# VHH binders against Programmed cell death protein 10 homolog (ccm-3), part 9

Target 1, 215 residues: Programmed cell death protein 10 homolog (ccm-3), of Caenorhabditis elegans (q17958)
Amino acid sequence: MNEEGGYLGAMTYQCLYSPVMEKIKQQHRDDPRASLALNKLHTALTTCEQASPSFLYDFTKVLLDDSELSVNLQESYLRMHDTSPTNDLIVSGYEQNADYKELTKRAIELRRVLSRVPEEMSDRHAFLETIKLIASSIKKLLEAINAVYRIVPLTAQPAVEKRKREFVHYSKRFSNTLKTYFKDQNANQVSVSANQLVFQTTMIVRTINEKLRRG
Below, E stands for the ipSAE of ESMFold2; O stands for the ipSAE of OpenDDE; V2 stands for 0.75 times the mean of E and O plus 0.25 times the DockQ between their complexes.

## First folded at step 4 (VHH)

Design b2 (from a2 with E105F; framework vhh_surovatamig_d1; at its last look DockQ between E and O 0.53; V2 from the best seeds 0.57)
Fold by OpenDDE, look of step 4:
Structure b2 (fold): chain B 215 residues (1-215), chain A 126 residues (1-126)
Amino acid sequence: as target 1 above (215 residues)
Amino acid sequence: EVQLVESGGGLVQPGGSLRLSCAASGFTFDSYAMSWVRQAPGKGLEWVATISGSGDSTDYVDSVKGRFTISRDNAKKSLYLQMNSLRAEDTAVYYCAAYGSEIDFYFSYMTGPDYRGQGTLVTVSS
């Protein structure tokens, strides 16, 4: 597995499969048999991912290859973050807590604004406006993380701090990638860096959920 | 040779005011976003404020909003920080910082500058 399979693999179900599941659910909302089938499929897909990390990513790549479809996965993943479900960004069991709600809100906002990158980056002026929004969104998410850090159990604080550091690292990398883009116009690297930042955003919430569940 | 020389630091009582200055040379001043950053005793470097190359856009850390004002004079190649209603927690060495990329203006709260001065000490104490 390559590096891409790591962070894209971790987001494959939420980004690609979850939206399809929801769409089919709506199309068959009056069919109890379809509802049951969707539940079984959901369980199967989730089980596969747990048993074999990045399984769905690999499965998707094989489907695309066998179908002779040439797809820019980095750009596609990034675009699909705009409409993907956001249930993975919720701190489960703490939906009424103001700090955890803020974390969810800011995480969703960052993922949504990053999804605009492919559409906006060909227009310098529009892209600069989007970059401004991204920078602001990152700042707000950091503030939300800091607030959550203060209220999580002491045993969870090291893990939250680690995720914060990684998020900051990839935020800095993203900014540097943007600088380079305005020189060399390599759009693919911007998409890569943006997806990595989306992944780090998800990992923050995942880590918090994991620690609160065990605590 | 690039130089950033800070001045205006000193001892001031809580609630007091100071105005910091930074004299820049050795680079195209008006092409750079400029920032103030500070380091309190025993703490890491903290971003305080940024101003665009033209001076038409500014940004501040929340803790200084309404109290501090960043400004610049491109003709004089100078950066300023007006500090009002000073608090004990504002005690730090304040550094002038320069960013040569347009992108740096947006991310200056987390990225390192291209150039930074030696700093000037601000002590807020009763």
Scores: ipSAE 0.629, ipTM 0.823, lowest interface PAE 0.6, mean pLDDT 94
Fold by ESMFold2, look of step 4:
Structure b2 (fold): chain B 215 residues (1-215), chain A 126 residues (1-126)
Amino acid sequence: as target 1 above (215 residues)
Amino acid sequence: EVQLVESGGGLVQPGGSLRLSCAASGFTFDSYAMSWVRQAPGKGLEWVATISGSGDSTDYVDSVKGRFTISRDNAKKSLYLQMNSLRAEDTAVYYCAAYGSEIDFYFSYMTGPDYRGQGTLVTVSS
């Protein structure tokens, strides 16, 4: 659960809170007081998350536990990535560089194909086709990471290499979970490993942004 | 003990033909997808062709499509590669490789094959 708060927590505002806040803003677009209140709420939520990185995830869990609603958060997070913003996968200030642009493109593609997993697991043929696309997307992302590795400052190369190793580790975990799924039908573990891979993909881009900003 | 033994390599002129064989033992051959991969001198491994366990599905790297044909005989536990219109760029050691599932093949660039033979050398020169 604590490990879950790490990788799910990192994407909770983007996947759950931001879309709801925008929907409520649209519902109350003619009410300036509602807009002001929503801005204050946004600031409060982001402040809490900054002070405690898994706060929004923990808060959501408490609400769901108390509400008697049965929500599968692992599958919900995956499905939300199909339509969630992808600005977190942009290498800021380098949007026109071919290698960083390719990295962003491949990271987005992997996130989106992983988002299809919850809806396709029950159809063996469709799922195997999606798994083939996931494997291809992982390969292309690795190639993009290698290209970026060659152009980042030397001081950044160890961090990029470390993130690549973690990404490969979780990619192998994902492939093993898939093989186990076809034996035991444990859909939750597939969703867990897919979310972990989405997180690792995001961390590659975040690390590059951090290193390019600091020099 | 699992064994994959390649044969049929040799020296051939450009435009010539060669048929590679791979004899398999020690595992349930018809349940494994099979591939040919090759390694030119000083280069990394390059995937050439793959065939499903049943033999009904094949795929090829673009550079050999239309010139090479992968096939298998599950009764003889053998994998084949018919190579026609050979070019100098086809010079390499050719290996047969086995994968326990489609998932293993899809992710093989990270994990490698379950089994690989010792290879057979193909040299294409004038």
Scores: ipSAE 0.544, ipTM 0.786, lowest interface PAE 0.9, mean pLDDT 88
ESMFold2 (binder alone), look of step 4: mean pLDDT 79; pTM 0.799

Design b3 (from a2 with D56G S57E; framework vhh_surovatamig_d1; at its last look DockQ between E and O 0.05; V2 from the best seeds 0.00; counts 0 for: placed apart)
Fold by OpenDDE, look of step 4:
Structure b3 (fold): chain B 215 residues (1-215), chain A 126 residues (1-126)
Amino acid sequence: as target 1 above (215 residues)
Amino acid sequence: EVQLVESGGGLVQPGGSLRLSCAASGFTFDSYAMSWVRQAPGKGLEWVATISGSGGETDYVDSVKGRFTISRDNAKKSLYLQMNSLRAEDTAVYYCAAYGSEIDEYFSYMTGPDYRGQGTLVTVSS
């Protein structure tokens, strides 16, 4: 598994499969058998991913290759973050807490604004405006992380701090990547960096959920 | 009260040098990334340079790289911009700007500052 399989793999279910599951659910909303089937499929997919990290990513790649579909996965993932379900960004069991709600809100906001990158990057002016929004969103998410850090159990603080550091690191990388882009016009690298930042955003919430569940 | 007071601007010939200073007060200076931004006549605000809170990291707009040097003295709560090999296109009001987070630091070229001074005019003309 390459590096791409790591961060894209971790987002594959939520980004690619979850939306499909929701669409099928809506199409078969009056069919209890379909509902049951979707639940089984969800469980199976989740189990596979847990048993073999990036399984769904690999499966998807094989599917695309066998179908002779050439897809820019970085760009596609990034674009799909705009409409993907956001249940993975909720701190489960703490939905009514203001700080956790803010974290969810800011995480969703950042993921959504980053999804605009592929569409906007061809227009310098529009892209600059989007970048400003991204920067603001990053800042707000960081503030939300800091607030959550202060209220999580002490045993969870090291994990939250670690995720914060990673988030900051990849935020900085994203900024640098943008600077480079305006020089070399390497759009793919921007998508990579953006997806990595989306991944770090998800990991923040995931880590918090894990720690709170075990605490 | 937060204050940023720029100084050192003036008239200089092309190829000349100036050193701008910014005196800060009213906030925890070393906790802020600091930047110089400038506004040329008839143009918008342009980012010039940024230095991290500790002074360990610096960044510059391409047009000034190799000519300008940003530095700071946290003990004196002062920011500096050494400007060498000045060009006509460097003519602008130069502002000292403060950013309260490392994220703002890295995105300083695209984000607004928490604080900004009144500016000092630099005119490069023969």
Scores: ipSAE 0.053, ipTM 0.466, lowest interface PAE 1.9, mean pLDDT 91
Fold by ESMFold2, look of step 4:
Structure b3 (fold): chain B 215 residues (1-215), chain A 126 residues (1-126)
Amino acid sequence: as target 1 above (215 residues)
Amino acid sequence: EVQLVESGGGLVQPGGSLRLSCAASGFTFDSYAMSWVRQAPGKGLEWVATISGSGGETDYVDSVKGRFTISRDNAKKSLYLQMNSLRAEDTAVYYCAAYGSEIDEYFSYMTGPDYRGQGTLVTVSS
């Protein structure tokens, strides 16, 4: 029911607010009173995200609805993944380990190819080629997850296995949504499913980071 | 009863050629995209080549491009794979597979084809 605020909410600050805050900071770099106010705003926004991960998503939806601007949030978030920071996909402290490095590489690649979906859906031939790339990227990520599963601490293996099962589940949902799209051309459901898959990819890396941190 | 029966496998020297055949029955053959997939010892299934129902579109995995040619004869309900310049790494069991959708074929490692044969062994060794 409140599912959209969960997966999009987890991405809202990174995809939407952080870039806007950086642009406004640059526009007012010569005004110390504006800079101070922007720092306070930044702190307030991050405090809100810590207290409730869906707050900024809900705030954004209310703002857009009230403004009467018709924005497709699913497509917008998906497009933003192409240029969003990818530090959330790094396994901290293990950047030189071949298996963790491969996991990061494949997670970034999947996020990027999924970000191309909104632009390419209207061209059937181009979209089928992109779907082939998405399927290949999912396979390579699964192989990377399996390799990492074998090297994580034994106490972390159940959590990684659970995340792998969720990722496979959403990958199958995505493929089914694509088949339905070619029958009914419901582009929004493709974007929904793609964003859910991006979220599941992020959760794999986040879970590994949490299990590997000493504190 | 749907059947896909592969033939033409065997032993061949590196650099040699082999022609695989797949006889199909029990379904509307020209409505299905057909693929060859292979499984090397100790490895998972690898997609090799696909041909559209009409035969007008083909696609290949990079490692076989320029060496392998997929073809079909819809009148004979047969699928073929001409394999030239064979290498040791081409050693595998080769399967004929029918997919009702290209999307199912692309995701074949998580979903299966509608139909798959029993396979024919190709061994490339000196």
Scores: ipSAE 0.415, ipTM 0.742, lowest interface PAE 1.2, mean pLDDT 87
ESMFold2 (binder alone), look of step 4: mean pLDDT 79; pTM 0.795

Design b4 (from a1 with E104F; framework vhh_vobarilizumab_d1; at its last look DockQ between E and O 0.04; V2 from the best seeds 0.00; counts 0 for: pae E 3.1 > 2, placed apart)
Fold by ESMFold2, look of step 4:
Structure b4 (fold): chain B 215 residues (1-215), chain A 125 residues (1-125)
Amino acid sequence: as target 1 above (215 residues)
Amino acid sequence: EVQLVESGGGLVQPGGSLRLSCAASGFTFDSYAMAWYRQAPGKGRELVAGISSGGDTSYADSVKGRFTISRDNAKNTLYLQMNSLRPEDTAVYYCAAYGSEIDFLFSYMTGPDYWGQGTLVTVSS
């Protein structure tokens, strides 16, 4: 396993398997035998996700390698965020609180602008505009994290601060990767750093949910 | 009113040294990321060195190892120590300030919020 299986692995079910499962469920909605089989498959897949975040990623890689399909996984994961559900970015039980609502809004916005990166990298002018939107979205999300930090229980503040530091760290990595891209045109590393930033954004909200449930 | 005033420019021989200063006023200096830019005749402005509000520094490849950026928050002053100067370093040097740390991280795209008037550095034999 590699670092890619860590951050992509954590997103594999949501980005790849969940949408396919929903499509197949709709195709077989009137067949009770298929419905039962799909429910069992859903349970198995989610069990795999809980037991090993990288297992579904590894399984997918082996499948693609054996089929000799040439798929850019980094770009594919980013594109899929454009159409994937965003309920994982909601702070459960606090949907009406202005600060938590703002956090959710800004996290969704950042995920959406990052999902555009693969399509726009070949058009320098469009890409430069999107990078400015990404920078603005990072700033707004950081402000929302700071606001939430001030209202979470004191026992949760260290964890939120740690996630904020990781988010800033990966924002810097993304910025540095863009500098290098304009010099050497390494599009894959831009997608890698974008996926890592999406992962860090998700981890902020996940950590807050976990701490609020425990507090 | 935000003001950035550069000083310390002048004529120097190749291999020499200069120290640029930038006096800042009109904002909370220690909360801002700061940078030095330069503009050679007929060229656009380019980032030379930056320093975050927390003290993290960055440098253009062309000046690494020769230039050192620093700040004195008690005096609201930004510095650029320029050693081993070359004729290619001839330019007007500008002090700049960023309204946020994220704008500093993306300085190659976003640009600073405030600029000084510039100070001329000429390196010639």
Scores: ipSAE 0.269, ipTM 0.611, lowest interface PAE 3.1, mean pLDDT 87
Fold by OpenDDE, look of step 4:
Structure b4 (fold): chain B 215 residues (1-215), chain A 125 residues (1-125)
Amino acid sequence: as target 1 above (215 residues)
Amino acid sequence: EVQLVESGGGLVQPGGSLRLSCAASGFTFDSYAMAWYRQAPGKGRELVAGISSGGDTSYADSVKGRFTISRDNAKNTLYLQMNSLRPEDTAVYYCAAYGSEIDFLFSYMTGPDYWGQGTLVTVSS
């Protein structure tokens, strides 16, 4: 598995499959048989992903290749982050806690604003405005992470700190990629860096959930 | 040689006004984003105000409505007009320069390319 399969693979279900599941659910909301089928499919997909990391990513790639569809996956993933479900960004069992709610809110905001990158980057002025929003969103998420750090169990603090450091690292990488873009106009690298940042955002919430569940 | 030289600091009473200047040399001033930072005794350095190369301004919440950042590219000079000064505004104020607008936007993670030596502002009755 290549690097792309790592962070895109980790987001494949939430970004590609979960939205489809929701759409089908809505289309068949009055059919109990369809509801049962969706539950079975959900279980099967998640089981496959757990058994083989990035399985759904690989499956999707093969499907696209065999269909002779040329798709920019980086750009597509990034765009789909705008409408993807956000249940993966919720701290389960703590939905009413102000600090955890803030974390969820800021994580969602960052994922949504990053999804604007492909549409805006061709217009310098529009892109700069979007970058301002992204910069602000990253800052607010960092503040939310710091607040959560102070209230999680002591045993969870090292893991939260680690995720924070990684998030900061990829945030800096993203900013550097933007600087380079304005020189070389390599849009693909911007999408890559943006998706990596989305992944790190998800990992923050995932790590917190894991630590709170085990604690 | 790059230089940022602050001036205009001093002692002022609460409610008073002060205007800081930063004279820049040794780089293309009009292409840089500029900023004012301050550091109070026993505290970390914080961003006070910023101005892009295009003239867009931003302010810390604590100084909004009271401070105004501006620039004169013809004079290679950055200004900070400080009105309605408070004791909590007491600090050493630093001029800073960013060669990239992106770095300036992410200034909470990235430091400036150049710093001044600072000028002391004391607000006291």
Scores: ipSAE 0.644, ipTM 0.856, lowest interface PAE 0.6, mean pLDDT 94
ESMFold2 (binder alone), look of step 4: mean pLDDT 82; pTM 0.830

Design b5 (from a1 with E104L L105Y; framework vhh_vobarilizumab_d1; at its last look DockQ between E and O 0.09; V2 from the best seeds 0.00; counts 0 for: pae E 2.1 > 2, placed apart)
Fold by ESMFold2, look of step 4:
Structure b5 (fold): chain B 215 residues (1-215), chain A 125 residues (1-125)
Amino acid sequence: as target 1 above (215 residues)
Amino acid sequence: EVQLVESGGGLVQPGGSLRLSCAASGFTFDSYAMAWYRQAPGKGRELVAGISSGGDTSYADSVKGRFTISRDNAKNTLYLQMNSLRPEDTAVYYCAAYGSEIDLYFSYMTGPDYWGQGTLVTVSS
């Protein structure tokens, strides 16, 4: 649905295109024309992402659909978070503050346990154990958000509270999707809900960074 | 009609022990996850211990090593063995049932399907 396209769009360049671009740059490092073309492509892709956050996602879907390849992008994005850099979850300039450090730790932990979902869904017992870990991780992240709420500037508190409420909303949606999954086996909806949680987790940290920079 | 009936509450000395029971009826007990909650005066209900349908247990940090949750599926009964009791454990204790283990795991944002009426535990000299 529409949230799905916009949320994956925000992650598409970093998860999908950036690694490929780096591989191709390395393969052609002795070719000045290829290097120039790759730089132009990079700027065009990032410009498109800024102008239309869903474009790279939509472009990728059209490409895959036309090629008749069956690739599950929802599961692929989740798996990529297991090995992706986590610097986007750091509160810049506050890396030594205990509360912001705990927020970063719990955000990373949630992202990583959610990345295991595609591998575990076929094994009911293993999946229930992973779900227990996800629920525990969400609880710890909420506690870390509450601690950060108490130390951010008063002007930032409404934005943090709004992000907390959105995160809770998507956490409840995820838990309901899990219950439905054990009835109808709709694995795609589980992956969609998990990616939505990853996005909401990122938005909490991003909002805090933005509010701390502005004042 | 689903019923959860707690018993075993009472007055006990600090350091003492008490065993709570919750008799369940009106549902397939084996398929439900179960929990104990407590509510001290003027405070909200807090999860004390949970047990999945498969017998996996969890505990609040404040009671780990002192309390043991267990279930007897043949008797449709949930138990809470409370040892080394402290005045801070004084509360009304509630039995709770979840139709899905997922709701138990997410209990901090989802409520149980069923509640008991509670049994008072008082820890006082």
Scores: ipSAE 0.674, ipTM 0.829, lowest interface PAE 0.7, mean pLDDT 88
Fold by ESMFold2-Fast, scan of step 6:
Structure b5 (fold): chain B 215 residues (1-215), chain A 125 residues (1-125)
Amino acid sequence: as target 1 above (215 residues)
Amino acid sequence: EVQLVESGGGLVQPGGSLRLSCAASGFTFDSYAMAWYRQAPGKGRELVAGISSGGDTSYADSVKGRFTISRDNAKNTLYLQMNSLRPEDTAVYYCAAYGSEIDLYFSYMTGPDYWGQGTLVTVSS
């Protein structure tokens, strides 16, 4: 699926490859030859991802499978959203506009509360409290999206409405996955649907930024 | 201003029936999910029954098969038909409204946007 493919590649790059490349660059800060080689590797990986939107995810999955390492990528990506940079959720040029600022705040809050899901799923009481926070955060983000819809240029409104409908769809999917989890204990599907919901927050802000740049 | 006004509460014998009504004003009633909550003496508020703007219903296990939630959008009124009443059903019953587009399960988790003042139902001989 196109949305699932885009989310997997973006999350793999943002949560895994980008931080690792930055750390390695820092370790070789004073070596121009090593820095050049690392920049070439970084460019090659991003070029592969642009050519095949799930390349980095697929490569990582095969690597882990072939190495016989027991890693749940969905849970790992979700946990990483707690500390990952949130500059992608800022509406550029409108940082002081109350409605766009509120949108950013609510998107960050939802991303962070969703990141707690893997750790808290095993504790029923803690998980129920986290679900309440997720539900509240989803509602607040929807209110922020509605406020932004009223102030964006008329030409941008159809795109914002489309992203809102997708966000609502994935919120309902996440809710249904939670109901299924309490019956069958399949934790991985909860992490998958949570990551899809995180990706929708990214798509909403990205779309708004793109439409505002184009008028 | 949003207002929810409950009526129909009273004293009834075990096995009896009561119909509660909630008159809503100050908002677009047909766009809101609605619910009935109850609070027994010394206990917290619990969800009894819910109905979405589209008419989908949900019930607490303790009332399933005995209570029926319904709405009349033309009259801006929510109803709760209570049959086969038990002493355990004794509580103050509250009407509640949910204005968000999120599904009923998540709406229950965030809590209602608006509450009525409550109507007392006493099931006793």
Scores: ipSAE 0.205, ipTM 0.556, lowest interface PAE 2.8, mean pLDDT 84
Fold by OpenDDE, look of step 6:
Structure b5 (fold): chain B 215 residues (1-215), chain A 125 residues (1-125)
Amino acid sequence: as target 1 above (215 residues)
Amino acid sequence: EVQLVESGGGLVQPGGSLRLSCAASGFTFDSYAMAWYRQAPGKGRELVAGISSGGDTSYADSVKGRFTISRDNAKNTLYLQMNSLRPEDTAVYYCAAYGSEIDLYFSYMTGPDYWGQGTLVTVSS
């Protein structure tokens, strides 16, 4: 598995399949048979993904290739982050806690503003404004992470710190990629770095959920 | 050699005003984003205001509406107009230069390329 299959693979269900599931659910809201079918499909997809990491990513790639559809996956994932469900960014069981709620809020905010990158990067001025928002959003998420770090169980603190460090690393990578973009106009690298940052954002919440569940 | 030289600091009463200047040399001033930082006694250095090469400005919440950052590219000079000064504004104020405005936006993760030596501002009755 390549690097892309790692971070994109991990986001494939939430980014690509989950929105479709929700859309179909809404289209068939009055059909109990459809509801049952959707539940079965969800279970099947989840089972497959658990059995084979990045299974859905691979499945999607094959589907696109066989359909002879030329799709920029990096750009597509970014764009779809704008409307994807955000249930994966919730700290389960702690929705009423102010610090965890803030974490969710800032995580969602960052994912949403990053989704604007493909749309805005062709306009220098607009893109710079978006970059300012992204920078601000990253800062706020870091603050939220620090707050959560202080309230999680002591046994969870090392894991949270690790996720924070990785998040900071990819944030810096993103900023450097932006500087390079204004020189070489390589949009793909910006998309890659943005998606990696989205992935790190998700991993923060996922790690916290995992640690709180075990504690 | 790159130089950033701050001036204009001093003692002022609460509610008073000061105008800081930063004279830049040794680099292409008009292509750099510039910023003012300050460091109060016993506290860390914090960003006060930034200005891009294009003239876009940003401010810390604590100084919004009171401070104004500006630049004169013809004079290679950065300014900070400080109005309605408060005791909590007491600090050494530093001029800073960023080769990229991106680094200014991400200043909480990356420092500037160049620093001045600072000028002391004391707000006291």
Scores: ipSAE 0.765, ipTM 0.892, lowest interface PAE 0.5, mean pLDDT 95
ESMFold2 (binder alone), look of step 4: mean pLDDT 82; pTM 0.826
OpenDDE, look of step 4: ipSAE 0.726; ipTM 0.877
ESMFold2, look of step 6: ipSAE 0.425; ipTM 0.707
ESMFold2 (binder alone), look of step 6: mean pLDDT 82; pTM 0.826

